# Ledger of designs, part 2: VH-VL binders against q8eqq3

Target 1, 246 residues: q8eqq3
Amino acid sequence: MKIHIMIAEDERLAREELMYLLQQENDIILCPSAENGDQLLNLYQEYNPNVIFLDIHMPGINGIEVAKKIRNEFEDKDIIIIFTTAYESYGVQAFEIQATDYLLKPFSEERFKIAMNRIRKTLSTKKVRKPKVDKLVVNLDEKMMVIDPNQIGFAAREGRTVKIHFISNEVIETKMNLKELEEKLSGFPFYRPHRSYLVNMDCIKEITPWFNGAYNLVIKDLAESTIPVSRTAAKGLFDALQGVHH

## First folded at step 3 (VH-VL; framework fv_teclistamab)

Design D1
Fold by ESMFold2-Fast, scan of step 3:
Structure D1 (fold): chain C 246 residues (1-246), chain A 121 residues (1-121), chain B 108 residues (1-108)
Amino acid sequence: as target 1 above (246 residues)
Amino acid sequence: QLQLQESGPGLVKPSETLSLTCTVSGGSISSSSYYWGWIRQPPGKGLEWIGSIYYSGSTYYNPSLKSRVTISVDTSKNQFSLKLSSVTAADTAVYYCARHRYSSSWYFDYWGQGTLVTVSS
Amino acid sequence: SYVLTQPPSVSVAPGQTARITCGGNNIGSKSVHWYQQPPGQAPVVVVYYDSDRPSGIPERFSGSNSGNTATLTISRVEAGDEAVYYCQVWDSSSYHVVFGGGTKLTVL
C-alpha cells in the first residue's frame, strides 16, 4: 500500500525540506503540492489524499480554516492532518481540529519520524481511503493526450525528443524533456535509472546485474524492454523498491 | 491567444471612486489555474500591486490600499473590475490588469496594455 | 513591509553581459520574478521562479537567487534589450506582491 500525501506550504524552502524528508520514505506517493489554502481545497477534492501536511500560515485561507472546512463542511474525519508551523503556540488549535500531529519549523528528522509512525498507525485503524487516480496531459503537435500514468512502462530520450512507451507497446513522442516529464509525474512511482530513461517502478519485472556495478531492468511490457541502470542510480533504485542493495 | 483589455473613464475627480473593468478574451476567467489582478504605475515611477481575485470571488489586497479597494469578478461576462474609493492626485497612474498562476509565488504572465487614469478637478 | 532594492540604472555595450541585482532581506528564501518593460509598453515576464524562462524568451536571459541578492543576467546584450527591469516577490508574511524600484538598462 502506498500512502498518498499532499503538502500545502507557501514557502519554497520549507516545502522542499518537507519533500526531501518524505522522499526518504519508501511507502509514499506525493500528490501535487498546494501553495495556498484555496488551492489545497481544490486539490484535496480532486486527489482525495490519505494525509495532508498543512502549513498554518498561508495566503488567504489559513491552515486552521482549511482544516475546519475539511472536518466540518466536507465532514471528512478520516483524512490525516499534520500541521506545520514556525510558532509553538498552535498546539491547542491542532488538538481542537483533531490533527494527528504537528511539526515545528525547522523540521527535526526525529520529530518527522514520530509523525510518520503516527500516520502509519492511524491508517492501520481507519477505513481504506482510495485517492483519486491522477492523469497526465501531454500536448502533442495536433492534439492533447490524456494519459493514465499506470499504463506507462518507461520514457526514453531519443535524439531531440522523448518517447513515452506504454505497457501495451504503444509509443508516443513529445518535445517535453525527461526532467519536465518527471516533474509532471511527481506523485507516481517513477525513477531515473539512467540519464536517458525514466522508469515506472511498478512496471519493473526483473533486475539483472551487469558489469562494473551496473544493472539492467526488464519492464512488464509486451516487448520485455531492457533499460540500463547506472552505478550511481542503482542504490537509490533498490532503496526506492524497499529492497536491500545487492 | 489570451488578451486582457482595460476600460473605464480616463479622468476621475478627487474624492470620487475610480472604476475600471478588464475584459478577458481567448481564455476563460473561470479557470482554476489562475488569479486575475490589478497593478498600477504612476508616471515616471515603479509598479505597485493593487490586488488579485480568483473566479470564486476570493480576494487579496495590497495592505496599504485595502481600505479603499474592491475587486470583483463577473464570470458570465468574462470580466473583472477594480473600484478604488476616495481618490487623490496620488492615484494618477497607468492601471494594468494582469493574470497570475495559482501558485505559492505569484508572477504575472499576461498583461493588458494599460490605461491612464488622471485624478484632477 | 518587505522592500526590494534595485540600482536605478545599468549601462552595457552590445554583445557584453548585463547584471541587474535585486536586494532583499533573506530573498534567497523567496522566489524572484523578473519583468522587462520597454518604453511605453506593458511589462513582460522574462524570468520566473528565480531562473525559469517563459517560452519565447531567449536563453541569454538567466537568473539566480541566494542569500540577500537575486540577479538577472542578460548575456550577449542587444539594442532591443533596452528597457526598465523590475524584480518581484510574493511576501507571504504580509500577503503582498512586492516590486523592486526598477533598473533602466541602457545599451550603448
Scores: ipSAE 0.000, ipTM 0.405, lowest interface PAE 19.0, mean pLDDT 81

Design D10
Fold by ESMFold2-Fast, scan of step 3:
Structure D10 (fold): chain C 246 residues (1-246), chain A 125 residues (1-125), chain B 108 residues (1-108)
Amino acid sequence: as target 1 above (246 residues)
Amino acid sequence: QLQLQESGPGLVKPSETLSLTCTVSGGSISSSSYYWGWIRQPPGKGLEWIGSIYYSGSTYYNPSLKSRVTISVDTSKNQFSLKLSSVTAADTAVYYCARRGYKYGSGSYYPFDYWGQGTLVTVSS
Amino acid sequence: SYVLTQPPSVSVAPGQTARITCGGNNIGSKSVHWYQQPPGQAPVVVVYDDSDRPSGIPERFSGSNSGNTATLTISRVEAGDEAVYYCQVWDSSSDHYVFGGGTKLTVL
């Protein structure tokens, strides 16, 4: 999911600098920018952004008053607010109104990256990751098995069949393909690191570099199995593990 | 006229924290037009930028030193300070404080136009 | 990381022109500053923003910057110009002020 970000900043050069920094990020969408508090409140209601970068000093309603209206009058506790200010003394006020961070002008790229990391971690906390059904039913040749997805370390394609490897070291074989299994495990933290593998991200113990931007990973309690991570899947895997979801 | 003066211990033991202060006189540190920085020079070697700070507290640090360096500003005393942790003999150098111009949003990065005299810090047991 | 390359030394006779180079990948797209460091003294800026000169620096000091090379030119060199000269840029990709290794100007 792309992060929808809105800026309220009355100074053109400050607004352009912040837009430049935000445009360097791959996982964001910029909403129309506001030049004052009233304009921001109107755009906020129309676009419903995930994050607002909010200048404290603006003509009319200042940024602190805007944030108070969002939190109190609109009862919006979920929107992430990052204050921008030339004055270090405003940090205390930012905490009083549940701001996620604040940025001092002029913006350092390092401090901006820290703020972006906090935004991504906060948004990850709000995602629902519980499945509608707690158990997975798998048809085997002679019976049906009811399995706990949390007990699956990984699944691998082997010839015509898929083998499901449990963290107990038990292995079951099914005629279900990896795409079908992935669909049934929707809502659980599974990832495709390679065309022939599906891994439980909660069970990953180690990731080591291999050749040409590829990696190998090891599952907890299944150390004898080394699972490849393709170049194309690597970034998505690291993003998912570190709480950045696309 | 503007003057910058470094002060702090000239001898620091290995593994300890190097602490220096720069006192600014003849000009205000609380200026939107300037960053305040630290540059060092090991004996017989060239200049190495350590980091810079804006009066608001915003910092830039040399990536090679970032895990060990902290720069802070005290606008009430018109001073800024350097702390470099876990020092080794490689940190023996003359340490300079300096001022650098800044123009918000310009894309231009100005030179370090005023420098302190420098203070030698030796890391030795 | 970004690297600036300077020759370690340049020698010139009094009254001649000294040229000190600063090599960097696409340095012509960056603003180059030049510092003079006399023996035992703090550096002083002699040329900034490629070719501008601070108040009090004589017109004998000039600079240029294009492609992969910036140059500090000192005309009618005097004995008092003997110093180590450093070039410097800001590398925006790493938020890093990069100095060259320095060039010692010897007046023969």
Scores: ipSAE 0.000, ipTM 0.377, lowest interface PAE 19.9, mean pLDDT 81

Design D2
Fold by ESMFold2-Fast, scan of step 3:
Structure D2 (fold): chain C 246 residues (1-246), chain A 122 residues (1-122), chain B 108 residues (1-108)
Amino acid sequence: as target 1 above (246 residues)
Amino acid sequence: QLQLQESGPGLVKPSETLSLTCTVSGGSISSSSYYWGWIRQPPGKGLEWIGSIYYSGSTYYNPSLKSRVTISVDTSKNQFSLKLSSVTAADTAVYYCARLKYYGSGRYFDYWGQGTLVTVSS
Amino acid sequence: SYVLTQPPSVSVAPGQTARITCGGNNIGSKSVHWYQQPPGQAPVVVVYYDSDRPSGIPERFSGSNSGNTATLTISRVEAGDEAVYYCQVWDSSSYHVVFGGGTKLTVL
């Protein structure tokens, strides 16, 4: 498996040093890097990384605040966060608790390799459990619904909630996040084309190229909805749709 | 301010039914964002979830206790209750009622009663 | 059924950092909540949804959760932090609230 990694780092030399270290690894795809927290959140949504190397001290929203937003507002518990910091005692004590690891600047090759090993172990462990379902049970505010997954066209995150769009054009809103929904649907052909979307591959009608290697999806019977496909998700989507197994 | 208060007999004889009520004040039990639950703690032991109820009457029970436990809700009195049948000395514990908030993948207890000790003894 | 594993005890000197772990298979995909139970008192939630703090809980308390391990971190530990700490998840596959066995934090 190729590991998609993104960097947020406002200091050019530190960013280039980390990029150099990452490019020495053969199982990594490096996403575009960010220079501040707001840029990272935009690129994170677009590129769907597995791992973020996140500078604690950036102008505007700082790295801890970015990590909290990803974990809580975006409800992404699967993304691996590695903090980077220039301050050894401060970084270890105050910030390690929200990350899989941390790296002190300037980066040592030895510490970097330890962090990479932790990343790989964490990713391999996350594949141990795949819930299998015939039906999907979703908690709504007033009730629980039993859903036939084959009737779902796609699900989209809107703010703090997720809307599930049925091919009947019915829409329900749930507080379940997209990662939870994806895990519950692991027995069905669902795919994450974008951090904010989960799509039923059996319901994809059209895929249209966009700029810079991105795509847009149209779902059968939901033609008024256009679903983005991030650059990093595109290859995997085409492989899954075409059953490419060598 | 939301408060939960357990009430019921502190002594129950073996083979009888343990019965506790939780009275909720400062907030409505008829809230779609919450379940209402029971947790117990035997002396010197850890926390054990017994079960939870939604204001509609829907329940989730600990499988190890399911055959003996019934939780009910009375929205008009803002109360919910626990009945645990066929008790033995192993059921001696502090019993807590608590509010269970749910959102996405998580459910956590944000407000707890003070707990009430129930001793099973003849 | 799903099981959460905590060390039975952790000892730390005042002013130091205590770390209490909660192990579970793929626990990083679940939301982990932490409760503090001082001797003779009811539990109080100190961290919920992995890393959020309720109002009134000091910033010294923080949490993380990834892979197979969640961690409660208490910085600049004070004598008043001495308590048993429990982690908790909701196991959606069995519809079960699962508690860890508890970790007794001793401040020496």
Scores: ipSAE 0.000, ipTM 0.376, lowest interface PAE 23.3, mean pLDDT 81

Design D5
Fold by ESMFold2-Fast, scan of step 3:
Structure D5 (fold): chain C 246 residues (1-246), chain A 122 residues (1-122), chain B 108 residues (1-108)
Amino acid sequence: as target 1 above (246 residues)
Amino acid sequence: QLQLQESGPGLVKPSETLSLTCTVSGGSISSSSYYWGWIRQPPGKGLEWIGSIYYSGSTYYNPSLKSRVTISVDTSKNQFSLKLSSVTAADTAVYYCARQYRSSWYGAFDIWGQGTLVTVSS
Amino acid sequence: SYVLTQPPSVSVAPGQTARITCGGNNIGSKSVHWYQQPPGQAPVVVVYDDSDRPSGIPERFSGSNSGNTATLTISRVEAGDEAVYYCQVWDSSSDHYVFGGGTKLTVL
């Protein structure tokens, strides 16, 4: 299947850079590009793309408002939205309107590859699937919770307990240790960036260098939680996010 | 057509736990597009949000009620429930369950139950 | 503890335009939703995300939101529009849905 992709981007150089990156992919068809939100909505209706790369800051109607109109007014739940922005804090808005990812300007080839992989995975999982049990059951002192692992941003060890942090900023506390939790989540893309943390790789917003070869992860949760990455775990994390290099 | 219906006791004694259930019909509660919430309204007063839940079990609670509130979801029964502990006369209100859009900034409540009056009295 | 301020009542003659305001510090940076509650009934959403209308809501209902004031505008008011109207926002700093106190619209 060819993936039909549309770009809305008012800055010519950013638009051209994104077009260049997309043209390196074998399974892409580029729709005509838009330079503002109104033009995007017009072209979207005409060309019916699978994916929109959508600049947040455009003259007139902004990218968030465009995405809201697509989801709510046009009732389109199937279109994949990837936000582009010069500003780092839009993860919550992207989450609330069911965006698949976002990209910071200037575009990183590494982050672009991750976004493309998420697009392909999302398109494949939109097919009707057989019923299967992919839930986590956690025993709390006064109740049992049935949890969708995809809603977990990360888990952190605090003293004798582990706190599970959802992307909504909701937190639950369990007596289960991080190794037990990791084993129960083995079918999902969780990684141990640090001895005291377990992170959902699908919920990593950005990775920033720290001191002495360490890194920090920023989670696309409401609080933009910051999680440390040890030197030892760093290479394994990048391998897991990017896959095997040639 | 999706419909929500509240059920539970209409009378609760002071210091006890208020327990209500919302049954969803005509659609699935296991939808990634929506949260499910509880809103109350004391007689003659305005609306107060209690909390919301996602089908995964993730919750948001009104900070002023957080220590007393638990919201849970049962996807097998297509239901979600409210427990409010240590009730007083101030908790007397009509309690509504409602569906909430996820696709906007903590979205609007677009479908509401009819509401059920809960009176706290000895 | 974010607070939304609404006038307690607004009166308008049939066929005229009603304007209901919702005041909040920097409310223009938030998404405002508006609910209509007829006497003895559950609320219904009439405007969401500042200015969008749900399916089935007449175009005479509209909204705006800028600076410190959001406004619900009802043109060509009908007797059936009598209700209490509530504005509502999400306050991300406290993880709280905040409702205004409500404005009773009376059609004379």
Scores: ipSAE 0.000, ipTM 0.386, lowest interface PAE 19.3, mean pLDDT 81

Design D6
Fold by ESMFold2-Fast, scan of step 3:
Structure D6 (fold): chain C 246 residues (1-246), chain A 123 residues (1-123), chain B 108 residues (1-108)
Amino acid sequence: as target 1 above (246 residues)
Amino acid sequence: QLQLQESGPGLVKPSETLSLTCTVSGGSISSSSYYWGWIRQPPGKGLEWIGSIYYSGSTYYNPSLKSRVTISVDTSKNQFSLKLSSVTAADTAVYYCARGRYYDSSGYKFDYWGQGTLVTVSS
Amino acid sequence: SYVLTQPPSVSVAPGQTARITCGGNNIGRKSVHWYQQPPGQAPVVVVYYDSDRPSGIPERFSGSNSGNTATLTISRVEAGDEAVYYCQVWDSSSYHVVFGGGTKLTVL
């Protein structure tokens, strides 16, 4: 029932903030912490934690390489990994390595709570997590397209089909519905701001207020397309973008 | 462009508190990407890190100076300050403020420095 | 406390290669940054994270870091390179920014 958590974090400030946040939770047991990747691998083997909060940038072997060793060499698919980083672009790499979440420094309580909820949900399932997709394969009737998910700006439902809009301004049309597309892209930072849209959060350029608590957003390099954010989805979008609420 | 400027008294008496302020312009001190630090250099000697502060108020201090050092930040004025208590002649140095960055690999480096201000400890 | 050791001075003729060493226990496991301080001026980063070079710094500045020694190499030395050079690491075990004692480069 109790969740054994280990922290690997070189920055004293970041480590103390994580420890403070974790100590506010009633179901947590803290393992000894590490300040570099080699130390973490030794402590991980000794203490066998349920969860590792893993700084990407540490002395010696970095957090991404540590996670790869845990997943590949130790063949540990059950351990939950939460990356911590001052640099948002590592979120995609974290998802590709089957991390459960990532936290940007400095840590917000709102984003931390989201990560904790994901940890608890993952632990409650007791089933092996499937590898996240590296490429998306889409059937276009007369051919199959191999797509780099990082090149997708957004997807929109139009009638019976979904159009996938690339940041290159290319568009492809698929009979896959948005729910199926979202599931296939579950390893990547995609969000449903509206029932008819799926957006790549790494590609959001602007979010502007609309009417009655709703918003509009635009994607980098696709500024002619305004994408609605429903009132219901707005809080979750800001939470997913690091807990920015204003 | 980012500019850092030290200010404060150039002369401090032994046993008193040395007080300096760094004013940041051309960039915000309330950035989550940076720490703000103080480094000193006694005449004819090397660089010595005093400490660093994050915009939240969290500090890291040189262990050899920790009992005498306080660094604080005022985000409304875009400034951070150094207080060094119980000074002696050994604290005579040029004091630099600088912007530090910690996130790439295992490093912590200073990418922008103020011009430095000489503080002499003398009766 | 972690200590970085630099030679106090290095002398080279113009056009030759200067090598400035920075010694530290297992320094190859740390990231080393190098600062150039001309007389009367604030330090400037010339090499960071062992071997990377900031924009505006000439290609003749380079760095390496392995084992117990990091090295700043300045090829085709010019009179304008005369300065004191400092190495610097972050010591995570004590949460301490550590500078070397500095090496004065004299161009003869």
Scores: ipSAE 0.000, ipTM 0.393, lowest interface PAE 17.9, mean pLDDT 81

Design D9
Fold by ESMFold2-Fast, scan of step 3:
Structure D9 (fold): chain C 246 residues (1-246), chain A 120 residues (1-120), chain B 108 residues (1-108)
Amino acid sequence: as target 1 above (246 residues)
Amino acid sequence: QLQLQESGPGLVKPSETLSLTCTVSGGSISSSSYYWGWIRQPPGKGLEWIGSIYYSGSTYYNPSLKSRVTISVDTSKNQFSLKLSSVTAADTAVYYCARHSKWGYYFDYWGQGTLVTVSS
Amino acid sequence: SYVLTQPPSVSVAPGQTARITCGGNNIGSKSVHWYQQPPGQAPVVVVYDDSDRPSGIPERFSGSNSGNTATLTISRVEAGDEAVYYCQVWDSSTDHWVFGGGTKLTVL
């Protein structure tokens, strides 16, 4: 199996050095790289990598705090963490967070090779985690369509069918009901603001108060569509938006 | 080459503090690559990890023993020590000191062990 | 608390292959290490990280780890292999080392 690896490193040169070393390996797939801790946490949740090479010194939240969030808040004990740093003294923190290895800058090919062998040994007999590369397959009248869920702005029930609205302004119609669609999209940040709507929370642009504790929302790049938020769904929506991972 | 040696009283009275020292020879305890730990084995029973220490003084303890255990390091003497308070007959065991790499969660060198009996 | 289960004893004739198992829930997701403790002596690591062997340990010692069972395999068993063997993992949920109960290998 291919090993999905993610890098968090704010210095371009160090990031490119790691990418170069990793690209020499035949059994890896590089996920998008992060330049800071917040970006890494978002990409980590999106891509579900097998391995993170994590720089300790980054702007904002540092690598140690990022690793603590992954281990404790996301309860992920299976992801392999390799710290990268200029400072040998971080070995104690690496042990506390259960890092698989620790690479000192500048990187030596010998130490990198040892780290890669450690990664492969850790993965070879363990349960392989499944990197998130999920597509949605929907039945249309004349064909089946393979969809990237990240391109969906919202879905709406119209009569007995559901229309899926893409941020490209393309619209497709499916006989799948909203509960089935919601179930298939459970790994993505979708929310039911109303019994007839399912929205991609990453695509919400505006929320406007309505009467009786209800709201209306507008989706990015789909400004012509106004989506209702029921009174009963409003609290959960705001909770999800202000702490989607909590 | 590397050798670890336990020392300390072999008999401790109930309610008192068990105190042991591990002397490291053939290598330096002031190494960023290694942790130094204590493991015990009651007669006829298996191995139980007590705790570990890094040369900086950072400690990691078995949760079941944490309230009674203190591990300390003296880099000038190339030694690390165990104190276990409020002992009972259940603490009677052979006590081993051992080393593990920060990259690996296994003990690669062990002392010969010292029997500590808790009895009045 | 995480528990490792080993059979209390295994018997084998000289020259044959001994297999010692270490059972644990989802143990295949952990790194398993094996120690040999000869009578009256301190433990010695014979296999680490599931299948790696320390320098000085004979190639007839090998290991595997999958699902709920890790196995230490000793081929071409010699009288000198008689010992109690312990498996060990690091348990990330409680942040401590967990040892199995030990298996006494008797060479007949």
Scores: ipSAE 0.000, ipTM 0.410, lowest interface PAE 15.9, mean pLDDT 82

